# Miniprotein binders against q6w4x9r395to579: the designs that were tried, part 47

Target 1, 185 residues: q6w4x9r395to579
Amino acid sequence: GHCSLEGGSFVTTFDARPYRFHGTCTYILLQSPQLPEDGALMAVYDKSGVSHSETSLVAVVYLSRQDKIVISQDEVVTNNGEAKWLPYKTRNITVFRQTSTHLQMATSFGLELVVQLRPIFQAYVTVGPQFRGQTRGLCGNFNGDTTDDFTTSMGIAEGTASLFVDSWRAGNCPAALERETDPCS
Short names: E, the ipSAE of ESMFold2; O, the ipSAE of OpenDDE; V2, 0.75 times the mean of E and O plus 0.25 times the DockQ between their complexes.

## First folded at step 5 (miniprotein)

Design W4 (at its last look DockQ between E and O 0.47; V2 from the best seeds 0.00; counts 0 for: pae E 9.2 > 1.5)
Fold by OpenDDE base, look of step 6:
Structure W4 (fold): chain B 185 residues (1-185), chain A 82 residues (1-82)
Amino acid sequence: as target 1 above (185 residues)
Amino acid sequence: STTRLRIEFRDISEEQAKKVEEIIREEAEKSGVDVEFEYHDGRLTVEARGSPEAIYWFLIIVRYRLKWELPDVEIEVEKEES
């Protein structure tokens, strides 16, 4: 399964459902029992302009009981608040520079993350087949059905992206704005 | 089926305890989980009750938020199924 965060406010789920939102919070992208130690992948969005519709991804965070790995748009990588030199390796996670503009987080448990640093900060999430039907978050549920991708953290199917996205906030932040848009536009 | 969850925070300040309570209360509301709080002498105890599924996801989200917003606070958890 492949999930992408592109263009500042566009998301394509594991089931290939595209949507757009504008929010300035930290959101759970991927949570699954297949991730060890209550692991989850999260996305940090911030305001990038004056308008409420000007939002962008500014960091990606992998959070578990053991680690808090942050990859920020300024190319700083931290774990539990400490800056780390690349390549950086934990027990089952490796963060390294893939290219001059791309960082990669590789894992031993079927999660891969590629972060494009320039010109736009973007993220690409890949999960193995063992994750099918067992994912939650903004990346959807990876069950081959796009119609139920907007399932909230409480298992409620929403018709709008804004309510769906808001349910996956990792903090108390303003409500997200919704705009259904083709990411290829 | 109902699950009881007991969460304990040791060596926590009053200010931290208030923040924890706010976080947990917000998530409990969203999850349909009932919560009660007790703070005494640097220890915060939280009792949560709900369905097994509700408690499961409630705890996960609470852990995420606590680690993000209060990284220096340690959490101890006990579960009781009924």
Scores: ipSAE 0.092, ipTM 0.517, lowest interface PAE 2.6, mean pLDDT 90
Fold by ESMFold2, look of step 6:
Structure W4 (fold): chain B 185 residues (1-185), chain A 82 residues (1-82)
Amino acid sequence: as target 1 above (185 residues)
Amino acid sequence: STTRLRIEFRDISEEQAKKVEEIIREEAEKSGVDVEFEYHDGRLTVEARGSPEAIYWFLIIVRYRLKWELPDVEIEVEKEES
């Protein structure tokens, strides 16, 4: 399955459901029991310089009990706060430069992350078939049914992307329901 | 069935406890987990109840948020099967 984080705040889920949101927070992209040691993949969004309401991806974080790998717009890769030269390898994770503009995080547990650094910071998440039906977060539940991809952290299917995205916030941040010309707060 | 999770924070001020409670209430609501708080003598105790799956994901998100929003607060987790 493929999940993409493109352009401003465009997301396409593992079940190919596209949506857009406007938020300045850290969000849970993917949680799954298939990720070892309570692993989760997270995305950090911030305001873009074009519009006060427009947001874009600024970092992707893999967090587990052992690792906190941050791949950010400044093109520095850290693990647990320490900058790493590429290629960087742990027991089950390898981070390397795929091309002059793309980094890749490959794992032994079926997760692959490709980060485009330039011209626009974007991310592409691939998971193996063992993840089917076993994911939660902004990338959806990977069950082959787009009608319930907007399932919140409470397990409730929502009809709008804004409510769904807000439920996956991992921080004390403004809600993703803010509108470009008429913000709620 | 219902799983109980006990979370403790020691040597925290009343103000720190209020911030911890705010974070935990928000995540509990999002995860469908029931929580109860008790603060006494610098110790905050949280009892969380919910399905095993809800408790699992609730704890992951809470640990993440506390690590970045309240780094000075130490979390202790004790899980109880019922």
Scores: ipSAE 0.007, ipTM 0.293, lowest interface PAE 9.2, mean pLDDT 78
Fold by ESMFold2-Fast, scan of step 5:
Structure W4 (fold): chain B 185 residues (1-185), chain A 82 residues (1-82)
Amino acid sequence: as target 1 above (185 residues)
Amino acid sequence: STTRLRIEFRDISEEQAKKVEEIIREEAEKSGVDVEFEYHDGRLTVEARGSPEAIYWFLIIVRYRLKWELPDVEIEVEKEES
């Protein structure tokens, strides 16, 4: 399955349901018992410099009991707070420059992440078939049915993206942008 | 520049407090943040000190792990910059 975070604020789930949101927080992209050491992928969003009403992806984080790998829009890769030269290898994870504008995180456990650095920071998540029906987060539940892709952290299927996205907040963040009220937008 | 966080957990059991302390110690070490703990009468207080960037990521990761591992525990945070 494939999940994408594109165009600053657009998401397409593993079951191919597209949606858009406005947020300035860290969100859980993917939790699964198939990820080793209680692993999870997270996405960090912040206000866009072009319009105050828009938000964009600024970093992707892979967190487990052993690793905290951060890939940021400033093209810095860290693990547990330490900057790493690429290619960077751990027991089960390799981060490397795939092209002049793309980094890849390959794993031994069926998860791949490709990050586009330029011209717009965006991310692509690929998971193997073992993850089917066993994912939670912004990328959806990967069960082949798009009608329940907006399942919140409390297990409730919502009809709109806003309640779904808010349920997957992982960090301390300013109040969500309720509507586009910036007079310069 | 240095940032100080005060994190407070109320109405938690000794078992919950022990798990919270474990999570906070692990993430503080990873983030380069210094932490001190006080537990008294169902209340756990944590003081964390570090750079603004270290404190920012530390708090985000701690909130994530608590939400997933201890969803019944409420967290209260105060920041002070110096």
Scores: ipSAE 0.061, ipTM 0.510, lowest interface PAE 5.6, mean pLDDT 77
ESMFold2 (binder alone), look of step 6: mean pLDDT 84; pTM 0.829

Design W5
Fold by ESMFold2-Fast, scan of step 5:
Structure W5 (fold): chain B 185 residues (1-185), chain A 82 residues (1-82)
Amino acid sequence: as target 1 above (185 residues)
Amino acid sequence: STTRLRIEFRDISEEQAKKVEEIIREEAEKSGVDVEFEYHDGRLTVEARGSPEAIELFLWLVRYELKWELPDVEIEVEKEES
């Protein structure tokens, strides 16, 4: 399955349901029992620099009990608050430059992330068939049925994206990060 | 500038070819790549056109999806830049 975050504020779920994202906080893209150490993939959105009414992806975060890997639009990769030079390898995760404009996070557990850095910051999430029917978050439930892709964190299928998106908010907003000297402290 | 990519799949069934087309159309739309298909006698050929960066991302996404959905299908790639 494939989920994409494109054009600053567009999302396509694993079941191919497209919607537009309007938000300025951190949101859960993917939670699954298939992810080790209570892992989750998250997206950070902020106001667009061009328009006050639009939002754009500014960072992608992989969080587990062992790791907090942040890939930002500034081409900085950190783990647990420390900047890392690429290629960066842990036991189950490798972050490397796939092309001059793309970074890849490869894992041993069936999750792959590709981040486009230029000309616009975008993310592409791919999961293996073992994730089928076992995902939750902004990327949907990967069950082959698009009618319930807007299932909230409370298990309710919504007809509109706004309630769905708000239910997957992880709490932090980018404005708070701007005011901190060390946002990972 | 534009990059042209040709992908060939040989010795695949009609069912496999339809699944490959479905995957390729989806990944092409997401990456901003234009694709055309030809199927004849167990051979599927795909011609893709886009920017160099779009083609690189497109090919990676296609390879990854095929690895999980059709792991036994072999892929042959030819790339031309102009």
Scores: ipSAE 0.000, ipTM 0.128, lowest interface PAE 16.8, mean pLDDT 72

Design W6
Fold by ESMFold2-Fast, scan of step 5:
Order: sequence, then C-alpha cells, then structure tokens
Structure W6 (fold): chain B 185 residues (1-185), chain A 82 residues (1-82)
Amino acid sequence: as target 1 above (185 residues)
Amino acid sequence: STTRLRIEFRDISEEQAKKVEEIIREEAEKSGVDVEFEYHDGRLTVEARGSPRAIEFFLFLVRYLLKWELPDVEIEVEKEES
C-alpha cells in the first residue's frame, strides 16, 4: 500500500481515502506489529510561514526501540539525536539521497519512505502486502475498505477527520498549561 | 541541458486517463517539469520537459504513485536528452 503526505496538510490513506487536517503536533502515521522493535512512523507539523491558520509538514520520524531517525525539511538527518552523513546505513535501514531534492529510507521489513525536500516538504510511504489489515495511524488501516479509514486510536470509526487526527497525536507535544506551571521544565 | 520524456498509457479508460493526468500535473508542478497531454482511442500520451534531475525524479514519483493508485495501467517510457 501507498500513503502520501502532500501540500503541507493533505493525506491520502493506504485505502486511497483523501483528507486534510490542521495541526501543530507530532502525529502517528503508521504503527503495525509488522514493524520490528515496536517501530512507528510519525509526522511533525508546524505553522506555515504564509498563514497562521495553515500547517505544514516539517519532519518525518521513524522510532523504534533502537532508532530515532529524523528527516527534517532543513535536509538534516539524525539518528538518536546525532547528525548523519548520507548514505547512512544500519542493519535493517538505509537512508540515502535519491536525487538532489529527495531522500529515501529503505528497510528490510517492507517499509519505504520517500521524502521530497524542495519545493515543498512532502512524504510518501510504501508498505508491502504483509501490512494489509495490520496498520493503524493517519495512513489508515489498509484493509481495502475506505469507510473505516478514520479509525481512532481507541478503535472507534469516525465520520470526520478532526476526531480521527486528534486521536493520533503523539505524547511529545506538551500542553500549554504544562509549560506555564513548571519554571524548571 | 534539457531532457524530454514521453510516457504512453494504452488500453486506459477516460476515467483512468483523468486520474493519471491529475497525478502527473501535480507531480510535474512540484518537480518543475512542463507537461502536455493527449488522449485518443484509449491511449494517453504525456510529453514532459525539464532538467535531467527534474525528469528523473518526476518519473520516479509518477511510477511510484501510479503503481499504487492505478496498478492495472501499464506505463511505457521513452527518454531523450537534447
């Protein structure tokens, strides 16, 4: 299956359901038991420079128990907080420059990520057939049925994108209240 | 330097041709590639022009997206540098 994050704030799920959202957080794109070491693919969104009401993709993150690979719109690739020169290889993952404006993350476990750096930061996710019916997150459940593509993190099928998207927020976005109540944080 | 790319789709319905055009126009705009389309008798022809790198990337994305969105359509490609 194929999932795309395009135009800053548009998503097309693995079952080809398109939707748009507005958000300024890290969101879970893809979780699956097919990903090794509790792996997950995540997307980071922030405010667009052209409008306060618009948001744009600014980074894609692959997180597992071993790796935290971040590919940012600034063309920086890090793993576990350390900047890496390309091509960067681990046992199961290779990140390399496919063209002057595109990076690719290839894996041994059926996941591929292509990131467009310019003119607009965008991401394209491909998963092998072993992922069918076994994905969750913003990219949908990959079960061949678009009517339940908005299944929340609680397992509830929603008719609208807003509740679906909010359910997939990752815990690394602190609430405004938390930042104001602890001066040492 | 400029690369010219011709992509041909045969035995494609009018609805499939519209979807192919939508995908190709979007990717061409993002890649800085100029595209022209012609549809006749179930055949869609795409002429693309751009720098060698822009064309290479554009073709990669077009193949990638069409593999998943329209897996039953076959793609024939001819590439010339001028």
Scores: ipSAE 0.000, ipTM 0.105, lowest interface PAE 16.4, mean pLDDT 74

Design W7
Fold by ESMFold2-Fast, scan of step 5:
Structure W7 (fold): chain B 185 residues (1-185), chain A 82 residues (1-82)
Amino acid sequence: as target 1 above (185 residues)
Amino acid sequence: STTRLRIEFRDISEEQAKKVEEIIREEAEKSGVDVEFEYHDGRLTVEARGSPEAIEWFLLLVRYELYFELPDVEIEVEKEES
């Protein structure tokens, strides 16, 4: 499955449901029992001047009991607070420069992340079939049904993006401003 | 079903323990988890109880906040599901 964070504030879930939001916070992008050592992928959003959106993606964080990897829009990669030279390899994770404008985080457990650094910071998440029906967060539940893609952190299916997005906030941040859009229309 | 979680912080100062307790109280309220604290001799123990989903969400939020606020603090976790 594929989930994307594009154009500053657009998200397309693993079940291909598009939505948009405006927020200045860290959000849980992907949480799953398939991620080892209580792993989770998170997305950091802040004010933007580079897109028509009021906020945009500024960093992606992979957090587990062993690793705290941050990939930021300024092209700095840290693990557990220390800057790392690329390619950076742990037992199960490798972060490397895929192209002059893209970084990739490859894992042994069926998760891949590609980050576009220029001209705007964007992220693309790929998960293997073992994740089907076992994901939660902004990327949706990957169950083949888009009608419940807005399932909140407390397990409630919402009809709109705003309550869904706000339920996945991490930290003490203001509520996101919802901007529902149909990118295909 | 109910999940019980024990979190231990060793070799932490009183100042660090107060900050950890503040973070944990805030995240417990957000996740719907019940928490109890004990601090003795540089050791902070947290007992948390809630549904499996609430405990998983709670632990994630706690680890994330500690990553940014107290990156040098080590966290030990024991989880028991019933």
Scores: ipSAE 0.006, ipTM 0.324, lowest interface PAE 9.3, mean pLDDT 76

Design W8
Fold by ESMFold2-Fast, scan of step 5:
Structure W8 (fold): chain B 185 residues (1-185), chain A 82 residues (1-82)
Amino acid sequence: as target 1 above (185 residues)
Amino acid sequence: STTRLRIEFRDISEEQAKKVEEIIREEAEESGVDVEFEYHDGRLTVEARGSPEAIWWFLILVRYRLKYELPDVEIEVEKEES
């Protein structure tokens, strides 16, 4: 299955359902029992200068009990806060420069990430067949049915992207759906 | 910059044209695109205007929904100008 994060804030799920969202937070892109050491892939979005996209992808994070690998739009790769020279190798993960404009993270457990650095920071996620029906997050559930691709973190299938995306926020970031009101309104 | 997109649907019924218009209006609002419709003699013409990014996203959303909701309807992109 393939999932893409393109053009700043546009996502296509593993079941090929496209959507866009507005939000400035870290979001869970992919969780699965197939990922070792409670692994998860996450996407970081921040404000964008593009007029019709208020937010853009600024980093992709792979987090497990052992690793916190961050690939940022500044072409810096870190693990557990320490900058790494490429190619960077761990037991199960290798990060290397695939082309002058692309980095690849290859794994032994059926997950592959390709990050386009230029001209626009974008990410492409590939998962093997063992992940079918076993994924959660912004990339969808990979079950071959697009009608439930907007399944929230609470297990509810939504008809709109806004509630779906908001449910996959990581940490205490403000909800994208919340009204911007002050304490007096 | 601003792009213009002309889409045409041929040999469609009035019922199909109404459903296509519904889909296009919903996705145009979502993507930030302005749309105008003309239906005449089995032909629905759509004029769309927006940023290059908005037009690109709009077209993807429309193609996706047509594939699943109206699989017998063919979309023809006649002209794209920036």
Scores: ipSAE 0.000, ipTM 0.127, lowest interface PAE 16.4, mean pLDDT 74

Design W9
Fold by ESMFold2-Fast, scan of step 5:
Structure W9 (fold): chain B 185 residues (1-185), chain A 82 residues (1-82)
Amino acid sequence: as target 1 above (185 residues)
Amino acid sequence: STTRLRIEFRDISEEQAKKVEEIIREEAEKSGVDVEFEYHDGRLTVEARGSPEAIEWFLYLVRYRLRWELPDVTIYVIKVES
């Protein structure tokens, strides 16, 4: 299954449900018992460039009991706070430059992440079939049914993206905005 | 059904305990979990109640936030009862 974070603020779940939000927080993108050492994939959003009302993806984080791998929009890769030169390899994870504009994180446990660095920072998540019905977070539950893709951290299926996104905050952050405001209007 | 969880933090200051309690309250509210706190002699005990799914998410979120904000504190899971 494929989940994408595109155009700064757009998300498409593993069950192909699209939505949009604006937030300044770290969000749980993917949690699953299929990820070793209590692993989770997270997405960091912050205010975007010249527009104070828009937010964009600024980093993707893979966090487990052993590793905290951060891939930033400035093309810096760190693990547990230390900068790493590519290709970077651990026991089960390799981070490398796939093309001049893309980094890839490949794993031995069925998770792949591709990050587009330029012209816009974007992320693409691929999971193997063992993850079907076993995922939680912004990428949805991967059960083949789009009507429950907005399942919150409390196990409740919501009709709106705002309540869904806010339930997956991984930090002490303000609530996400459903709409971008135009300060010139 | 209702799951009951007891966790402890040991050898922490009153200042650290207050920060841990704040994190736990925020994650409990997001996860639909009820929490009770007791601090005595460097030990913070937390008792949490909720659905099995809510308790699972609560624990994941608490562990991740502690690693980011308070990496020096250790969480001990004492008991899980359903």
Scores: ipSAE 0.000, ipTM 0.253, lowest interface PAE 11.5, mean pLDDT 76

Design X0 (at its last look DockQ between E and O 0.77; V2 from the best seeds 0.00; counts 0 for: pae E 3.0 > 1.5)
Fold by ESMFold2-Fast, scan of step 5:
Structure X0 (fold): chain B 185 residues (1-185), chain A 89 residues (1-89)
Amino acid sequence: as target 1 above (185 residues)
Amino acid sequence: DTLREEAERLYEEAKKLMEEAIRAFEAGNFEEAFRLAMEAGRLITEAIRLAAEAIKEGDTDPETILLLKYAEWLAEIVELFIERVAEEL
């Protein structure tokens, strides 16, 4: 399944449900028992533009008990706070430059991440079939039913994106505001 | 952080007990599966309490929040498993 994080806080879940939000926090994108060492993929959002009414993706984080890999829009890759030159390899994870404008994180456990660095920082998450029905976070539950993609961390389906997004905050941050899902040119 | 460290230890122990409970269930040892799952439930409830207390006391590290989220998910798994095992008893 595929989940995308594209310009201005647009998210398309593994079940192809699009939504948009306003938030300045680290959010859990993907939590799953299929990830080793209690791993999770996270996204960092911050204010964008002259008006603080807009937010954008600024970094993607893979966090587990072994690794804290941060890929930032400034093309800096760190693991556990140390800068790494590409290609960077661990036992199960390889981060490398796929093209002049894209980095890829490949794993042995069925998770792939591609980040577009320019012209807009964006992220694309691919998971293997073993993740079906076994994901939680901003990317949804990957069960083939879009009506419950807004299931909060407490197992309650919410009708609004802002309540759903707030349930996946990974930090002491302000509450998110819902944005219209329709793109405006 | 002692609260996080204790919560993590309890979470890992609960996880191990659930692996044993699932194996006991698959082998048809329903009473043993129930006992192991109940113990896992006790440990995971305490892990959640300790992780939540760490956050309340100012530990806003993503690692601590992630631990709480996984502990909460494991608690749901334990509850559903206990209900399933009870049907066989």
Scores: ipSAE 0.230, ipTM 0.664, lowest interface PAE 4.0, mean pLDDT 81
Fold by OpenDDE base, look of step 6:
Structure X0 (fold): chain B 185 residues (1-185), chain A 89 residues (1-89)
Amino acid sequence: as target 1 above (185 residues)
Amino acid sequence: DTLREEAERLYEEAKKLMEEAIRAFEAGNFEEAFRLAMEAGRLITEAIRLAAEAIKEGDTDPETILLLKYAEWLAEIVELFIERVAEEL
């Protein structure tokens, strides 16, 4: 399964459903029992301009009981608040520079993350087949059905992205704006 | 302990109980599986309550929010499991 965060405000779910939203909060991208130690992948969005529609991804966070790995748009990588030099390796996670413009987080548990640093901060999430039907968050539920991707944290399927996205907030933030659009457009 | 810490403890205990419940179920010990799952349900309900209370009182830590979401998910799993076990009783 592949999930992408592109263009500052576009998301494509594991089931290949594209949508757009504007928010300035931290959101859960991926929650799954397949992630060890109650792990989750999160995305931090912030305002990039004066308009409410000018929002962008500014950081990606992997949070578990043992780690809090933050990859920032400034190319700063931290774990539990401490800056780390690359390549950085924990027990089951490795963060390294893939290219001059890309960082990668590799894991032993079927999660891969590629972060494009320039010219636009973007993220690409890949999960193994063992994650099928066992994911939640902005990346969807990875069950092959696009119609139920907008399932809230309470298990309610929404027709639009706004309530769906807001249900996956990981902080106290204002409501997100939504527009279903093709990320490639 | 803080509300979050207590919730975390209960959540972990509930997880362990469910693991045991699943093992019992696989071994054909349906009554034991049911008992364990029911206990897990009790603990997870309390964990949810505590985590939600923490958030209500101003805990804005993403870890607390994540805990609540995992706990809620586990609660759903426990309920489904109990229903399945009940079919074997």
Scores: ipSAE 0.608, ipTM 0.835, lowest interface PAE 0.8, mean pLDDT 93
Fold by ESMFold2, look of step 6:
Structure X0 (fold): chain B 185 residues (1-185), chain A 89 residues (1-89)
Amino acid sequence: as target 1 above (185 residues)
Amino acid sequence: DTLREEAERLYEEAKKLMEEAIRAFEAGNFEEAFRLAMEAGRLITEAIRLAAEAIKEGDTDPETILLLKYAEWLAEIVELFIERVAEEL
């Protein structure tokens, strides 16, 4: 299964459902019992500088009880806050520079991430067949049905991207009172 | 963060109980599977309460939010499993 995070804040789910959103937050892309140590893949979005309402991907984070690997648009890879030289390896994860413009994170548990650094920071997530029907998050549920890919963190299928995306917020989003335009994203 | 730490401990214990419950179910020990799953359900309910309380008190760390999301998903699994085991009783 393939999930992509492309310029213009476009997302395509594991079931090929495309959508777009704008928000300044960390979001859970992929949560699955197939990820060891309660792992999750997360995406960080921030203002793009193109317009005051547009946001773009600025980092991808793999978080588990053992690791917090951050791959950011400034091309720095960290684990638990420590900058790492590439190639970089943890227990089951190897991060390496694939080309001058692409980094790859390969794992032994069926998750693969390719990050395009230039011209625009983009990410491409691939999961093996063991993940089928066992994912939640912005990349959808990987069950072959696009109509329920907008399943919220409460297990409810929504018809709109905005409600779905809001339910998957994680991390240090501003309080609602500070964001008069869009307090939920 | 004592609330997050306690929620994590309860969540991990609930996971272990569910693993045991599934093994008991596969072995045909349906009363034991039911007992273990009910206990897992009690622990996960408290883990969810504690994680949600930590977030209300200002803990917005991704780890705490992720714990809540995993605990809520486990609670769904536990509820379905309890219903399945009850059919065998």
Scores: ipSAE 0.347, ipTM 0.708, lowest interface PAE 3.0, mean pLDDT 83
ESMFold2 (binder alone), look of step 6: mean pLDDT 89; pTM 0.885

Design X1
Fold by ESMFold2-Fast, scan of step 5:
Structure X1 (fold): chain B 185 residues (1-185), chain A 89 residues (1-89)
Amino acid sequence: as target 1 above (185 residues)
Amino acid sequence: DTLREEAERLYEEAKKLMEEAIRAFEAGNFEEAFRLAMEAGRLITEAIRLAAEAIKEGDTDPETILLLLYAEWLAEIVELFIERVAEEL
């Protein structure tokens, strides 16, 4: 299955449900028992300078018990806080420059990530069939039904993207759609 | 860190108990499978409480948030497994 993060703030789930949001936080894209060592894929969003978006993707993170691989829009790749020269290999993961504008993270466990660096930082996630029905996060549950793609971290299917996105925040950040004015100012 | 470390330990123990419960179930030992799953449920509930408390107290480390979410996932698996085992008792 394929999940994309495009145009700064657009997401298309593994079941092909599109949505967008305007959050500024780290979000969980993909959790699955199929990822080794409690692995998870995460996305970092920040305020956008792009004329057609309020927020944009600035980094993608693969986190497990052994690895904390960060691929950022400034073309820096780190693992556990240390900058790495490409190609970079671990036992199960290889990060390399696929083209002058694209980096790829290939794995032995059925996950592939391609990030576009220019002109806009974008990410494309591919998972093998073993992940079907076993994913959680912003990329959806990969069960062939778009109706429940907005399943929150609490296991509840929501009808709107904002509650879904807020439930997958990692860290103590503002809600995806924060009020412009303080209600008790 | 102490809250996260305790939650992590309980999560790992619950996971091992569930692996044992599944093996007991596959062997036809439904009473043992139920007992192991109930104990896993107790441990995972406490792991969720501790991880949530760590976050409430200001632990915004993505590893702590991942631990909470995986503990919640395992709790759902435990609940479904207990229901399935009860059908055989």
Scores: ipSAE 0.000, ipTM 0.174, lowest interface PAE 13.9, mean pLDDT 72

